# VH-VL binders against o27280, part 42

Target 1, 266 residues: o27280
Amino acid sequence: MDSMNVPEVLEIKRIVEESESVKTFIFSWDFRREVRPGQFVMVWDFRDEKPMSVSLIDPVRSEIGISIRRVGEFTDRVHGLSEGDLLGIRGPYGRGFELMGRDILLVGGGIGMAPLAALADEATARGMRVDALVAARTADELLFLDRLEAAGVNISTCTDDGSCGFKGFAHERLLTLEENHDMAAVCGPEPMMFQVMRILDERDVPAQLSLERYMKCAVGICGQCCLDDTGFRVCAEGPVFWSQELSRVREFGRYRRDPAGRRVPW

## First folded at step 1 (VH-VL)

Design mB11 (framework fv_marstacimab)
Fold by OpenDDE, second read of step 2:
Structure mB11 (fold): chain C 266 residues (1-266), chain A 119 residues (1-119), chain B 112 residues (1-112)
Amino acid sequence: as target 1 above (266 residues)
Amino acid sequence: EVQLLESGGGLVQPGGSLRLSCAASGFTFSDYAMSWVRQAPGKGLEWVSAISGSGYSTYYADSVKGRFTISRDNSKNTLYLQMNSLRAEDTAVYYCARVYDSEGAFDIWGQGTMVTVSS
Amino acid sequence: QSVLTQPPSVSGAPGQRVTISCTGSSSNIGAGYDVHWYQQLPGTAPKLLIYGNSNRPSGVPDRFSGSKSGTSASLAITGLQAEDEADYYCQSYDSSLSGSYVFGGGTKLTVL
């Protein structure tokens, strides 16, 4: 077994409550191990192991952050942890986002804003102009708004219920925006990403999208995160894909595989 | 029938090494994390090590860290514990146990194999 | 010196109700981690008795019950039988001790 895959036991340095259901866990990080926005780590609490996106990368403080939404037993336990408690972390894994051009559009839905928040920090640090479309079902589910504002990001919000910003879905809001960008990064519910990608393609805006699939090994061995037709492994060739790559993926926006390999519709 | 069977125990001198094996049957081995738990004679249970279903994640108790190595071969449905630099306090019955991931409980146990470290 | 504290021994007469306590802390039971219980008959391997605080595996009589509150858990045995004489261990996870599964010290139950 590769020692690189042995989890490091890391102390939770700080916990940021992002929303009622989302917390960011901050860890000290040795940046001799490079980490990029869009990459993920495997988090194990000795009962289960789950892939989580990196949402904070701070080389100055030598810290990383992992934002976790409370959605099940594993995340329930993790949300019960306190500062000073320990988690097993291995990684980072996968292909992260690439930054191109000067004007960047971020489109995120719900917890999908996690990797995009990290990307926003990098982009703004590079002096890029960043527009972010932040989507959620309700105002209470909008994430990282204060953080993004502090970074100098131009934020547009949309909510399904209209409780904040544009009333409607991300792709609907996007249609009302006339500006073109040099590049877009997208992360959120796959149906959202699918619609957003279509619009961006029509506008000839290069786009990267982060997919979520069931991941077991995180190193491209087990094949559980393979995408139909292409054989792309989300953990290895992704989770960030170019729109051109996803155009070849039949299942994108349509269905995914469950742990047993069965098709599950979105 | 779900079953775990440990082997490899025996008498060893301090500083010596042993390799324990645990053969699993009756279930999809790779779907479950596995653990080693030991019990010194007349004492309580002590968790030793755990490994994820894939084998990529391994964890150890502080008492054995750096000396013991847990591994698995899913193609052989076998769990291993390589024990190096053995000490007298490592003397115990060593159980392999299946971890019920959703609960973090050890739902299946082997009968154990005795390891005696003595001069 | 176990992370989880159990009474060393409890006793009861047949038909009685006995309770075994398991006291933890904010880093294990109090952190929301489930408590599990094991029964170990003399000369045998431990057997899962209760999982997820209060669930019984198949084959475990309903006279065994588990509960959790705050930083403590409890195993209750009603209608005590002679065959219940055994060692009982609580188990959980602790996030402050390098991340470890942790056991109680065990409780010897004697049926009088």
Scores: ipSAE 0.017, ipTM 0.521, lowest interface PAE 7.1, mean pLDDT 92
Fold by ESMFold2-Fast, scan of step 1:
Structure mB11 (fold): chain C 266 residues (1-266), chain A 119 residues (1-119), chain B 112 residues (1-112)
Amino acid sequence: as target 1 above (266 residues)
Amino acid sequence: EVQLLESGGGLVQPGGSLRLSCAASGFTFSDYAMSWVRQAPGKGLEWVSAISGSGYSTYYADSVKGRFTISRDNSKNTLYLQMNSLRAEDTAVYYCARVYDSEGAFDIWGQGTMVTVSS
Amino acid sequence: QSVLTQPPSVSGAPGQRVTISCTGSSSNIGAGYDVHWYQQLPGTAPKLLIYGNSNRPSGVPDRFSGSKSGTSASLAITGLQAEDEADYYCQSYDSSLSGSYVFGGGTKLTVL
């Protein structure tokens, strides 16, 4: 639809500094246009447009939040903006997370905690028990701990350097957690997600994984956001997939397609 | 055509510091995790460090933890390895490598840059 | 000392089959982690030869094949040729070493 494909120019209502490299930009939102955890929007600074996951969905305040890590020219420019400045927002796009059962595990690495923070809010509002494993390089890079605690989430942390919680990687920490869950949601670096998925598969816990790297292709592309042997279009059918769907995809962790539609190793 | 080119190697005294660079071309740099792998003269390959595509997650071999720092600048298509408190045992050719899949296959390698730690 | 064990050398005559073993443990190959193989010609950087236990990159001839069973993996080279003289390395991931990529010690292949 045209209304979904035209950027709406919105005023930055509030900026929350999550860490030295991550900010959440908060906008007033008309919830007649539905937004679900796991979906993304296209953020336009009037020069470039980039996909960003929605990290806050608050119908009570009529707000959405978009968390952005400073990693390049576009994000550097956006980080330089102030409350009252304008950004274009188009969307939402993609398939959001589905919630099932009573007990959910969230496993987030770095900025991957952003869509999972929005999911945690929905899961707790539905009366689910939520356990979150929050992973980062260092304690200073752990994200959303205060929001998760305020929502009643049971938090475990791990850092590569041991500065907070378990010393090691997310999948190593997960091996020491033996609690039963009805489902899991995972978002972070693809190597982390693959290792976490394998452990959850061994435990017969169905997992949803968000493949955020494919959101770069969130324009009219047809075959360019297609997963190899499944025929899925990630921008239309993802970025969130169940682990059993990904188990059929030879390219998970291996391939994607370039702008010309050619197969490129990941 | 994809390629990686290392630079910054040289002779350094024990306890010194050195910064290696790896210039990437021919692919979307930010889509790939990157790694440093070293090889001492006449010896085998030893993994040193890896960094995620976004730069958010870093990983280190126990032998270099606390001394080496991996980083990347995706706007410049460049990978870095900051090496501090260098020891004679760090003498090696250092290769920049692209991480191909989630379990760490290294599909593209640079030519290597020699780091010699001696007095 | 290597976490993955390879024979230091193997040899064969042209046209023969050689096999290079890579022996791990329950924390790496035995835990289900994939094994990758690299060929290193003298004075050159390593080249990916086999990835994901048995897959060949484009340009690698069918003479090279990989397999994995239990805690071990093998690289097989059939129809051995003089240009196959090189060092061969296996590589996997080891969860017991704070989640580290690990290489075998390398195997020097000599074509007699």
Scores: ipSAE 0.000, ipTM 0.394, lowest interface PAE 18.0, mean pLDDT 83

Design mB12 (framework fv_marstacimab)
Fold by ESMFold2-Fast, scan of step 1:
Structure mB12 (fold): chain C 266 residues (1-266), chain A 120 residues (1-120), chain B 112 residues (1-112)
Amino acid sequence: as target 1 above (266 residues)
Amino acid sequence: EVQLLESGGGLVQPGGSLRLSCAASGFTFSDYAMSWVRQAPGKGLEWVSAISGSGYSTYYADSVKGRFTISRDNSKNTLYLQMNSLRAEDTAVYYCAKDQSIYYYGMDVWGQGTMVTVSS
Amino acid sequence: QSVLTQPPSVSGAPGQRVTISCTGSSSNIGAGYDVHWYQQLPGTAPKLLIYGNSNRPSGVPDRFSGSKSGTSASLAITGLQAEDEADYYCQSYDSSLSGSYVFGGGTKLTVL
């Protein structure tokens, strides 16, 4: 049947500690199955299966990386694993980012930097100028700064508490940055993404946004992955959307759905 | 004003193929999801397929999955339905429909429909 | 089989009140998805009559009203008139199995 729909049991080749709460798990990968930045895989620990974004794509070493934040029982168990342990991986799923022009702005919040780190690698490999705005609550939660710098990315930071870079939110920092990019890619909390999208629209910068946190359900199955204004399903149609597709969607940036489908404010 | 006009219907033999078109006018076509909805003679409405505003995502009713393909050309303001391996039970009036607004899953503008008859 | 259940027919005399029910499940109306209603006159395309449970498009008389409770919705027509004779369909969205727009089986309204 389709090999992407059957979990392949892979050995954890290497683990990188990105922060106190985030680890990147690296696996050997057969690149006859293409993987693009913005796509996700289902990670199976032989008890539960959860969607995770691909954060490293390295065809030269034949490796992919998956960055996981410790936020619950599943992720706590996975964080307890060591090099040599096994995980089930199936996919990739979803549509990835599209690159256009010569200059790209990346705006990432927290773990949202994971798919953007993979995108930064691809954009720099294509010869694009890459500017990244990396946002977090505190300095300790800023992710991938060393990796982005090594890739030649021009980095700006902001933290809510001012412990690193600009003191404030991503959209406040964006207002003080140069306006001339051919495109942008945004990933992070939806309220942040909504504000950033509005500013980029005013500047006539086309943007792609990744709604990764709505990947809680299986691909194409669960209604909590569906935006009620347009009928988009993040698992099937996303997780990456152009800003034009999200503009004027009442749900985006205003409220979310609980597992029962009820509207809950951010 | 906002209008949808279907074309391409007709008589076709079982196992045959047919391509429907829907010409849209009076709104920004790429901003709205579009659907095909069919109605067999004397029967109720049945949703067939939908496509997102950008065209990146497509959805199909189980009864047509693998046989029908929905697509759109936003530069021409046109929606398509390619129907293959047609069966007698596919006989119906096929309506093109536009999502009502950015706020609802409802369909506010419907074409007049085009009749597809699958018969020997 | 229709995902949303409607009575196949209802009837009333001019001036009376008629109510058409639409019963869903936990994966559609019960999950919080809105209900929309369409009127279809013989030989014509469906026309949006009520959207978002209770809103009327421009040009729809206030004799038509919609409501929703739990897993069900209803369309009420007061002051019934001869021109109201038509088929009425409810429609919602279903989040189970691949997600889809779902219609009721339709209700034929006869004005006596």
Scores: ipSAE 0.000, ipTM 0.383, lowest interface PAE 19.5, mean pLDDT 82
Fold by OpenDDE, second read of step 2:
Structure mB12 (fold): chain C 266 residues (1-266), chain A 120 residues (1-120), chain B 112 residues (1-112)
Amino acid sequence: as target 1 above (266 residues)
Amino acid sequence: EVQLLESGGGLVQPGGSLRLSCAASGFTFSDYAMSWVRQAPGKGLEWVSAISGSGYSTYYADSVKGRFTISRDNSKNTLYLQMNSLRAEDTAVYYCAKDQSIYYYGMDVWGQGTMVTVSS
Amino acid sequence: QSVLTQPPSVSGAPGQRVTISCTGSSSNIGAGYDVHWYQQLPGTAPKLLIYGNSNRPSGVPDRFSGSKSGTSASLAITGLQAEDEADYYCQSYDSSLSGSYVFGGGTKLTVL
């Protein structure tokens, strides 16, 4: 059995409160287990296991961070943890983002900014120009702004209620931006990503998008994260996909499978 | 000016031990991972070992695992490689290299290397 | 024997374009890990020539360019000059080796 499939019990080194609903849990990490922005890990609280994106990758400090939004019973338990407490981590899994070009656009919504924050760190460290469009419902839900700013990222914000930045959705804000980029990375609510992808395609900007699906095994065996028609497994072939790949996925932006395998609309 | 200077190389018998040092200057030493890379005479480059900026994480090639130990003293801006149970095939010029990240950015600064000869 | 495969030698006349290939696998280049290139002039330490597949450090002429596709990478040198005669190595990361840097076998470039 692949050692990557065995959860390692790790101590929470630090907890960063990103927002009222989002916390980042930081762990010591052995980077002989490679990790890239866009990959995810399975987080085990010794009762249940959920996939979570890596939001911090620091080979210098030998740390990773996992940002978790409080949305249910599992995350409620995790949010109740303190520094020094233990979690099981296995992975990382999936295909991460690739960086190309000199200018990159990041478009993130809500917790979708988690993997993009990690990508931003890498891109800026490489000397790339990074523009980030950060979207959320309200100002207090905007994530990683200080971190992005410190990294030298050019930030544009938008909120549904207009409490910060552009009032509206990410794709609407994107339409107001005239500059093209060499590449874009997108992560957030799937309806958002769908609209953003359309705009980027029209502008001939190569785009990578990170999908969220119900994932059980994380190793491409159970098939619960399979995308209709293509048979793509989000945990194996994804979660990061090129726009050209997603153009083949009929369900993208339209519906997903719930834990019971039923089609549920977005 | 960023500079790396290796020392500690020399002639040693098989089974012997040697400790290499690499003095760093011109940059914040603790902010960068460091690597050892070696090159046998007339041969190509071979990565040997790496260590994170904090020193918490260490990495080794299979060929040296269990025999070599990488370490660093950030207060002295110095990288070390303790080599035990040396073999003839360990004969090489050993370079220390500045590596901003273990994955992403390549080794942007190299020392001039120090020669290690393992021979009876 | 090297995880990454390079031609042992390439040659070109001054002013010509030459390319050096670096062939990997699904566990390194094909896994999406970046490829870096190093130039080693005779009797000197290696120098970073290209990082992150296609980026040039300051001081590296634009005659040098890197690209990556699939499981392979390529270094291109245009306007070949006598001073370009050197050994060139590609380097990446391999996930199948418990996290290891991997080098190509090196390519000797001769300027005719």
Scores: ipSAE 0.012, ipTM 0.507, lowest interface PAE 9.2, mean pLDDT 91

Design mB13 (framework fv_marstacimab)
Fold by OpenDDE, second read of step 2:
Parts: C-alpha cells; structure tokens; sequence
Structure mB13 (fold): chain C 266 residues (1-266), chain A 119 residues (1-119), chain B 112 residues (1-112)
C-alpha cells in the first residue's frame, strides 16, 4: 500500500511527439503493479505533481506511456525533458474502463483520446471490434490516428473547422452514425461528453465516461475532486464513471471546481 | 550471429551466494532487455528476473525478490545475476535470454549454467 | 501449478498430426496477451518455435503452427518426424501475478 503512494523515479525511455502540443513519455514498467486503461498516475517533476492518464499499456514490451498536453508551467517543464531524464511516477489510481461485449465505440476529444488509445489496444487484443470517433478543434490536434489504424480500429474523425473528417462536434458526428455498439467509452471536454452521453442513452448503449477534475492527493482523502451532491471522488470512485452514475452528478457538463474550490463554468 | 554464454554456475551451500554472468554478442546489447530463466532438474521453465536495456529498470519473480539482483554492464556486453541467500529450491540450470524489440518473448537463449544448492 | 496448463505428454507416429494445448485464464491468454512457444530438445536450451500466437521464426518449418482462441492456445505439428521429439513450452504474460512472464508446465512429445 505504501509503495503505491510513493513516487517511483523512472527514466524516460522514449518520447513520442503526438502533435505540436502533445508528447507521450514512455517508461519501463513493472506490471506486477497492475494498470488499466482509464486509470491515471501522478507525475512528479521534483517540483510539482499532476495527474495524467495512462495512454499506453504494453505488457509485451513492459512499458507504459503517459501523454501530456502542454498547457501550463508544469507541463512546460516536462515538455522540456529529454529521453534519459527522470520523472517521479506514483500510482496508478482510480477506476479504469471495463470492457464488455464484442463491439465497442470510443469517442474522444483532444487529449481525451489518451486513455481511449490504451483502451483500444486492449479491446483489439481481445478480438473486439473497435470504432473510434476522434474529435479535435483542427486536424493538427487529432491524436493517435496512426496508432489506432495500426491496431485495426475503424476511425471516424471530426474537427471544428472541418480540416479533417466531419465538420462539427463529436455529438453531431455521432448522430450521423447509425451503427449500434455493445458499449461506449468517452473522454474529452465535459460539454462534449455530456452531449455524447445523452445520445448514447437514447440509443440504449451502455457508456463509461472519464472525468477530469482538480486532484491533489489521488487517494480520496483531501476531497478536492469531490463531485457535488453525490460526494463521488473522481480519484477514487472515478475517473471513469458509468452514465447511470453521472446522471446523479448535478455538476456534470455544467461546471467544475478550481483549486480554490470555486465553481468554474465550462 | 547472436550468442549468449552463461558462466558462474556451481555448487554452493544453502545460505551461500553466487554470481552468474552472461556474455552477449552479435547484437547491440544495450538496445534489448535481458532476462534470466531457470529450469530445475526435470522441471519446467521459470522466469526469474529481467532488466531493461539501459539497466535502469529491474524486475523480479516473487520467488527471488530480495535475494537476487540483476544488473548489466553495457560497456562489456555482459548480464549479471547476483544470487544471495540461496536455497535448495534455487537449484536449476539458469539461462540467459534475450528479449525481442517488440515482444515479450525470448528469441535467443544461452546454453545455460547449472547452479546446485546443497548441504 | 503452472499458470498455463499443458498436458504432460503427447505422442504420435511419424507422419501423424499432434496437438499440444495451452490453457490459461482471463488474466493472461484470455486478456489478449500473445502466446509464444518454445522447443527444447533433450539436453539443450529452449528455442523459439512460435511467437505472437502463430508466427514462425526463420528456420522453423511450416509443419509447426500456432493458434489462439479464448483462454487457450494450441501448437499443432503435422507430418511428425523423429527429430520433433522434445519438450514444448507455451509462454505468455499475466497481469494479475507478481510474476509477469508465465510458462506452461511443458509437454513431452514422444515420436513412436
């Protein structure tokens, strides 16, 4: 138990540039420490610590990958690192995705594709048929397309500006897709997820959604990631939730709390 | 041609120590993870330990954790296994095994070196 | 006792087809992890025979084939030859065990 809460200093084995703003950092991993798609780790650069989703799980090569978008001071520092440099990793934490059925739909937006890419690998390895709707603002922000294609995933793209695939939002593209799936996994901007969930519910497709909240302890103690009304802790009961669970969460798709605990609209 | 040559095996008393070596050639040693796999007399194969190409990450089976230490010297193309607190059940042929680039399997094996732990 | 279960022995006459099963669970083969096979001739080190469920390394004849389905894998040998007499081991990965790389108990193949 203690080992899970202590950062392990790991060498960056490889760095993959996914886009202008996203890099995947690959580490050797001891898989005696189980990790599931949808779980997250706390990344420590010896100054600050941030939660990051696992985007690659490769037991064959004994590696994991963490995809990080450059969005602030912490990520700026991390993006400045090179192969061979060290980072502290503790975890994994949280509830990951569950796979069920034969046909799975993945709907991801931006960096939200990170955990879904890992899920896609597992699903395809299990012989599942995987359809992925990959959304982004522009073509340059679409993530993991080559990787998904190589895994045998059927990809549909969606961009706000129409620079690649369907012009519009993910939920709009989803409405044009008539195929039914046994299960869906969703991750991206919360407004996107909210709309996608609504459509999936109408279609009676079981759905799991990964939420993003400010997390400090990652072990369900500090309460910084608590969801209103339910008291769900994103780091403990989540970050992956079933649609039925999220239907009970009033703030879902509406607002989140900042580090000071104030409501911040999406 | 890939070659792996184990050495260092022998007879040792329970509680004793032994250090195995594996000399590697025919490939870029530092680019590949390496493993030790052992086989007790008349028994099956058992993974013992693995080490990353850089040597930074090490992995152990529960049966040897805390007692065995895997290491490597990439400048010498050599893999090591330091075995402490040896037990009778550690008696086995120890094989040096090379990982592939993209697979969790072993594409090359050494001839093995016999370790006998007996009073 | 092995995580992957193999029959302890199989036998066949020259020219026959034999099959060696490797039965796992939802945490290894059933989880989608690849199965690999090794051949160990008497008094020798193991040799890679099949990788990635069904792939043959260079030098392995096509009479050896591998397959995987559900929680099990299978090695098939057609046109059995005397030189095929050996021990065969399946290997995979198990995410639920402290030991990540797991072997079957091995199967002794006797050519009659």
Amino acid sequence: as target 1 above (266 residues)
Amino acid sequence: EVQLLESGGGLVQPGGSLRLSCAASGFTFSDYAMSWVRQAPGKGLEWVSAISGSGYSTYYADSVKGRFTISRDNSKNTLYLQMNSLRAEDTAVYYCAKFTDYGGYFDYWGQGTMVTVSS
Amino acid sequence: QSVLTQPPSVSGAPGQRVTISCTGSSSNIGAGYDVHWYQQLPGTAPKLLIYGNSNRPSGVPDRFSGSKSGTSASLAITGLQAEDEADYYCQSYDSSLSGSYVFGGGTKLTVL
Scores: ipSAE 0.012, ipTM 0.512, lowest interface PAE 9.8, mean pLDDT 92
Fold by ESMFold2-Fast, scan of step 1:
Structure mB13 (fold): chain C 266 residues (1-266), chain A 119 residues (1-119), chain B 112 residues (1-112)
Amino acid sequence: as target 1 above (266 residues)
Amino acid sequence: EVQLLESGGGLVQPGGSLRLSCAASGFTFSDYAMSWVRQAPGKGLEWVSAISGSGYSTYYADSVKGRFTISRDNSKNTLYLQMNSLRAEDTAVYYCAKFTDYGGYFDYWGQGTMVTVSS
Amino acid sequence: QSVLTQPPSVSGAPGQRVTISCTGSSSNIGAGYDVHWYQQLPGTAPKLLIYGNSNRPSGVPDRFSGSKSGTSASLAITGLQAEDEADYYCQSYDSSLSGSYVFGGGTKLTVL
């Protein structure tokens, strides 16, 4: 039985309100299907199916969590659900993050902090020192600060409007942080990730970046099967990529593709 | 297609008030911080004000603090600038500008609306 | 009054290279903040030309390039064309306690 290719109908065990626009949906999970930070699942509301990163992995309680931001019709419907309601879950899919060294930097923007929260749990459980730079447009969009603090993570914040922490963008804040790290993990809007990657490359810090747009390729919806200049197969590699792989891609951080495949500025 | 359409500009006497509007379409308005940037005739660009996507946080250039109020109505996809106690040096074209995702720069601009403060 | 300093004008002949400088201080470019560039054609709104020091939006030709070093940034335009005649503005962020987005005074490019 290939459970990864067939949606399992699961009951919503608990809902955590992370912010006005973000909820974490928690399900009982059979960990014979192992899940790693950086992997995603397909969430099915019995009408549409969308990829969502796993934000909580708790084998002790036999639970996973999926954090969903309200951004359109599908997510509006899912946000309207209550504890006890049902969702279809298929997966996990994709390449998860790999941990190396003793000291790790996490850089997350908005909902991109979701897969990094799961990674922070694993890194701290392994005894690593974890520094997190949590970025958002406003203070009300900063996510998982209490969870990160409870895990022993050293937290820096920044907001575009200055409503919490440093006034400015993640890469601007990162330039004021001069600590050395063995690796970094980055997840957020692609222009933010591009700027962060450039700084980390200059500091010779290997980084892994999670690209939401390549989650569809990983499940066989392959409009994005090859990256510019590399020719490697994104559906085999994504959504998590090492920075040295992305440095060869001229499009990363500069352009997105519309449904017709045309380059559009961010 | 992203569109920003300003309105409300005109001639006003010193000490007067004026309200500018910017109608936004083609993107999820509540997800983005918005800004007003002005340009006096024959002069350069000057940042005036910014508002967070939620509307909770507002910021102003020192030259307009206490006189201008930025606001937004996310249900109508509209940005506003209430200008009070207007001075001759406030004479400028006022542009509505959209912030990028965490980039600290403006990816789309409206066509601008002219505000003239003179007697 | 402008926080970022640009030359008020530059000129070049068609096909030539031109460079526009943007000079800041320790509270903005020198603090590590990125520099962005806007092109303003006569009678039109500004348009994003370069972001994050050196990145081009879709539709901006590779004749336009940006760089940053220390407290300064530069916009380079190669293969000058008549349609490049415009005002060019750099923009960054100033980290003073009030915090603000800051523009250069602008540079008028004349294509002779």
Scores: ipSAE 0.000, ipTM 0.390, lowest interface PAE 18.9, mean pLDDT 83

